# Designs tried in a protein design chat: VH-VL binders against q58766. Part 22

Target 1, 244 residues: q58766
Amino acid sequence: MIIMYAIGIGDNKEEVLKAYEKLKEEGIEVELIDNPKLLVDKLLDGEIDGAVRGSLSSSKVILYLRERIGKFYRASILKNPFTNGIFLLSPVGIDDISEDKNERIKDKIRIIEFASNFLKNYNIKAKVAVLSGGRLGDLGRNKVVDETIYEAEEIVEHFKGNVDIIHNGILIEEYLKDGYNIIIAVDGITGNLIFRCLGLICKIPGYGAVILSDKNVNFIDTSRNANWERYYNAIKFLIGGDFG

## First folded at step 21 (VH-VL)

Design g2
Fold by OpenDDE, look of step 21:
Structure g2 (fold): chain C 244 residues (1-244), chain A 118 residues (1-118), chain B 106 residues (1-106)
Amino acid sequence: as target 1 above (244 residues)
Amino acid sequence: QVQLVQSGSELKKPGASVKVSCKASGYTFTDYGMNWVRQAPGQGLEWMGWINTRTGDPTYAQGFTGRFVFSLDTSVSTAYLQISSLKAEDTAVYYCARHYNWEYFDYWGQGTLVTVSS
Amino acid sequence: DIQLTQSPSFLSASVGDRVTITCRASQSISSYLAWYQQKPGKAPKLLIYKASTLQSGVPSRFSGSGSGTEFTLTISSLQPEDFATYYCQQLYSWPTFGGGTKVEIK
């Protein structure tokens, strides 16, 4: 049985092609697809075993995927710069979670559950850190920040005593230093910004963003502005779940 | 006061099954994860896995998959460990122990001796 | 899995002695280490968690220190009731225990 993977190719073609060539050198079969719907359809119809968004439009691919499989979340896999482990960052999509407070809390709870199960499948214990918009001592300085703090506390309280979970404000660096491997951003905008800063600017190694859902979909979401290594790593992850 | 009370000693034949219970009292059962720890005679402590008391989701340590099953009856604040297809090497004291947010195991059951012999 | 190596495995001491037990982790576990005391026929008893926090009700002669990969349990002045087996445990990842240290009377 021949296993086939696909990478979406839109803009940033040179990096996608570079990844394609490297994978080909290793004997890995990869199809380049320039149509967002075709990429998703081939995956869901079983014509390919795994798909990477590559440099195709997020709005087109993600929207269509959502139409096909329903609501899902995403978690970016990044290498911890302080440890040799990895961490999941979620949400990373601007519209991945609700703008309504109560629904947003539920979304984050679901993300934590899915992400924890994801890590468990790789024999990794979940350590969850919930971000808020400021330091704990910032409470009272800004009403928006206050809301994020209270929201984080509600989430922690929900999992209290069972899940290894913590809220200590906005101190993501402390979370990562302490080995937390699930980072819950305040919202998709914040998460996306964190990803872009750490991954695309600081060049922290990454493997794309996995789908968090009750559906089993071998899809890796990647940035249109990623280098070839990220596209390459995404395929390698689909092949063997290799975190490097 | 917090208490974890386990079922009594068991003597089983190889191939049989055993179900050990751990009844919690003195606290909200679903607020703390429950762990199972094995200790063979004269040996050290071995973590078997844990069960999320809120969701019922079990996680098994390597070497404790297949024949070992964690379960709950939250209505009576009880956790269960079932071992099927018992082997002589399963002879050990089994402990339940609660933890708080993965910081410590603060309360333990008194242990249940399971002896497997022909 | 993270391996914990305790040393020594056996320790002979007298009442009043200062006793130190070491626990080494195969990788950094930050401060997610607990110490337990177990007496024959009894369940383990929590002594210290988060590397250095003394559990309520535990005598102050017990103390813990360390971070990362090296940890120590210290009994400042060994008492008759302290002769037991001591285990370290990490909860940074899936929990694992050290091999234990049996403190015996000299």
Scores: ipSAE 0.859, ipTM 0.926, lowest interface PAE 0.6, mean pLDDT 95
Fold by OpenDDE, last read:
Structure g2 (fold): chain C 244 residues (1-244), chain A 118 residues (1-118), chain B 106 residues (1-106)
Amino acid sequence: as target 1 above (244 residues)
Amino acid sequence: QVQLVQSGSELKKPGASVKVSCKASGYTFTDYGMNWVRQAPGQGLEWMGWINTRTGDPTYAQGFTGRFVFSLDTSVSTAYLQISSLKAEDTAVYYCARHYNWEYFDYWGQGTLVTVSS
Amino acid sequence: DIQLTQSPSFLSASVGDRVTITCRASQSISSYLAWYQQKPGKAPKLLIYKASTLQSGVPSRFSGSGSGTEFTLTISSLQPEDFATYYCQQLYSWPTFGGGTKVEIK
């Protein structure tokens, strides 16, 4: 059987096409799909073996995917600029986790579990860092920040003693320097912003965002503003499952 | 006060199975991950894997997949190591050891000698 | 997997001697290194963790240093009860142990 993959093509066509051509040069044929629902349907119906969102609308593709397979989370795979390893960043969707405190905590716990299992499948030990909205010493200065600190502490307490997990405030640079490979953002907005800054501005290498759920879906979420390399890497990841 | 007590020495024939127990006391069992470490006679320490004592999810090191099974009975604060299809090479002392947030193994069982001989 | 290489494998020393054992990692492990002492027929005993933190109850003559890829365990003045085998362990990734260093009586 012929294995087929697809990339969504919306805006930012030039970058998607660059990725397409590069893959073609390597003998890798992918289908370009400009319809969000068609991309998802072809994947879930088994017409293709993997799909990359490409530059299609996130709101359309992700929403429809959620309708088809239920709730899921996403974790962006990025290269650690300090250690040269990889790390997962989650959540990265603005509506991936609940606005309710208790449900949000549960969501983050689930993310950690799924992400840990993801890394485990690649024989990588999970090292989890939970972000809050300020330094630990900032406690008491802002109620919103305080809540993020308390939330992070609750999450750490849940896993403490078993999972390699830490909360040391907002110090993402310290987490990455120390080789933590699962970064839990305060919320989807925060995560998305981190991704955009590191990935799209600073051009940290990445492979897109994987789906974290009980269902196995070969889907890679990518930004509509990504360069060709990110689309290319996403397809390569689907084909080989390699972080190289 | 914290202690891990393992089951006694075992003498088995090749092809047989053995189940080693590690009973914890003096602390909340589910608050600390449990590891298994093998030490062949006159050799060094070898990490076999660990089990999440809260979830029961085991992780096996390379070389310890297939014939090795980690399990729990949280009701009696006990971790188990089962080795099937025993080989002579499995002759070793097996230790259980708890870790704290993957910084150290602070408490160890006394070890269980498993001898596999025809 | 991260490999740990201890040196020397064997060390002969006398009571009162300063003893230094080295542990090298195949890649950076930050400070996630622990040292253990093991005596014959006994389980390993934790001495130092996080490269330099002395475990409670361990004599002050034991000390650890290092970061990244090179670490050292030092016994400032060797005592009779210190003759044993010492192991380093990294917990940065899946745990691995060094090959051990046997400290023997000269």
Scores: ipSAE 0.896, ipTM 0.950, lowest interface PAE 0.5, mean pLDDT 96
Fold by ESMFold2, look of step 21:
Structure g2 (fold): chain C 244 residues (1-244), chain A 118 residues (1-118), chain B 106 residues (1-106)
Amino acid sequence: as target 1 above (244 residues)
Amino acid sequence: QVQLVQSGSELKKPGASVKVSCKASGYTFTDYGMNWVRQAPGQGLEWMGWINTRTGDPTYAQGFTGRFVFSLDTSVSTAYLQISSLKAEDTAVYYCARHYNWEYFDYWGQGTLVTVSS
Amino acid sequence: DIQLTQSPSFLSASVGDRVTITCRASQSISSYLAWYQQKPGKAPKLLIYKASTLQSGVPSRFSGSGSGTEFTLTISSLQPEDFATYYCQQLYSWPTFGGGTKVEIK
């Protein structure tokens, strides 16, 4: 009945402690955990209601999480620069989806399903945009581009009707202007590059990366060397999606 | 030839329950989302929520998260609205309506009047 | 919830008149707006979607315009069969309807 959150604390202790103190000032109690396995175990065993990786090692935490729950995907949570809403960008890691065409399509379908359910928990209607490497009018110009277009169309066909889903090629700026809030990158490399450009270069506000899985895992991944505001914002998001 | 045909009017006492059916024909049932819309006498239209016809997963609008249950039987292309613990304020016409990609509700059932009075 | 304010709530007009109904959203909804016509005892009928796209079979005297927060349904030359109640609906987020505009014969 006591709602408890945790932040992992390893390197970068000063920034984690700043976030902790700010949360404490606001009456939000969090546990600082310096053991990667313990952070994951407490979350999955239900002893804490949500966790932020904080400054713990990604390889230790993420590997152990995969051992406990199996395959999962990651989505970056970013503020939409054209609206006041958020969007999820996925995949964002190189090992999140397969290089194999058929398995990659299945991965993206799962991502859309999990991301839509994630947004539903925040009372947000999913609006899904699937990126490809070109425009529909570019078919026949390049085989690699053609394959990304066919893949996007197959994914749209799987969902159309019930779900607000679109493929209009590479035009991410138009999707964001129209309020699309689930952006499916071509692959992990493309998704990571989009994140780095928007979040790290253009400084679009972000709330970390969520775990997308068939298991309900209330976890946000953050950079080991983030500033205190990123850790603070991640906790605030876990509590109630307060990202204004 | 798309058609949504709803079950007939119901007269109920407070505290009872009712189940409204909406049978679809002329299209692939699981390709379109199904919505429920309420209209109290002399009042406007109020979206109650929807059910994903491919997955069976319902979503309820604020204020409809308790006594209202959406369900499907895809083998007969039918959606259901169940209302429990009926109150006088539930007196309304209940419509089913399908959507495509959340752009519009293009086909509606004829409506089912549920009257709750003692 | 995104609120839609429809105005006027009621109007009377003569056959041949140009009729304008407005719908104002509490926040931007891009162009995700639909218009419906409802006659007494009948289900609503889709007229316009995506703010300005006319549904198949709807007379060309109906038109829609607007984006963002301000939207208009126009009937260029009112006909006897157009006396009804008109509703706007946003589908940008979880759907909501405007309060309706009843159009009656003068």
Scores: ipSAE 0.738, ipTM 0.884, lowest interface PAE 1.2, mean pLDDT 92
Fold by ESMFold2, fold request of step 22:
Structure g2 (fold): chain C 244 residues (1-244), chain A 118 residues (1-118), chain B 106 residues (1-106)
Amino acid sequence: as target 1 above (244 residues)
Amino acid sequence: QVQLVQSGSELKKPGASVKVSCKASGYTFTDYGMNWVRQAPGQGLEWMGWINTRTGDPTYAQGFTGRFVFSLDTSVSTAYLQISSLKAEDTAVYYCARHYNWEYFDYWGQGTLVTVSS
Amino acid sequence: DIQLTQSPSFLSASVGDRVTITCRASQSISSYLAWYQQKPGKAPKLLIYKASTLQSGVPSRFSGSGSGTEFTLTISSLQPEDFATYYCQQLYSWPTFGGGTKVEIK
């Protein structure tokens, strides 16, 4: 029988193996791959139907994936702590969006488009919240903060009307309470930090990070030091897209 | 003055097709989403789906993915609903309605009665 | 899908009466609820959105309240032109409508 899915295994072997054994108990065949390039190549060449990075090095796997498919973004899939739904947090890769101001705005527009299409495939209506670096009343106090606010307003203007989209500054907790399910971070660093705090420290349930691109890539990015449930949930998502 | 004007009533036989138009005026067409809502005789309102007027990307509610097609012609600010392989149960009034940020459907077309009978 | 249950399905009242219509959601929809009035042979007309915001041009006798799962449309002093069917609609997820409440004037 051909193995349809793979998990990368490097550091954190005990947690990866625990996920593997649990999946095996459920009749789900998974290959453990310890070579970053091999994991990506098998996925893109069609030898496996989906892949989870697991505990392999991010820099090796993600750089090679970018070489093979070009520019992409990552979105973390997390359970909303205030509602019964999920939300996507993006960008979460530290280098996912441009340092250039104008290109960064285009990156966020593409992220919103790809994330909305992702949710539509699961019959979920997108509700988009764009973060900035301050409260709306902070305008004029700091030029860098002001620029993030203006950037967020420009993105909202691009989408408003057709799309449920809002910018209300840095107040992520208010967005989540109101059921917003696409949260656009200021940049990849802030998105990654938000993910680490919510997902890894506070242990909010999640399914890893999906690849957002114009290509259909069935890949979940996970932290090297995640618990076994995150690796297990990532595979379960790849098989059926089960959000609970 | 915002207005949505729909095409006139249609009498059709089973198996035929119909295309209902909804022409918008008095606002920027691509700034609002366009929805289709069905109301069968003596029944309530049923959302059929919508089309993003900026991208042309349609979304269909469950049960409306087969014979129902939404489309646009932005050059004349018009949305279309096409129903193929008409059945007697398609007899209804069909409304177009615009939305803003999914907060409300503030303007509706006058409705188009489609009657399907042998 | 989020189901909306309206009550009552039918009511009859006199001109000047206070009328209350309830809409209950199967799960929390925050404040993402709209109310519509539909007269026979006419398209629905928006009355209230975001649970409590009165649409421009709608008489002040109409008001809306509620959040979460329970919502109310109130007509403070019923007028003859208020004979209609009233629908609630949630827009928190893909939209759904309530079953309607038919209001008759005695």
Scores: ipSAE 0.746, ipTM 0.892, lowest interface PAE 1.0, mean pLDDT 91

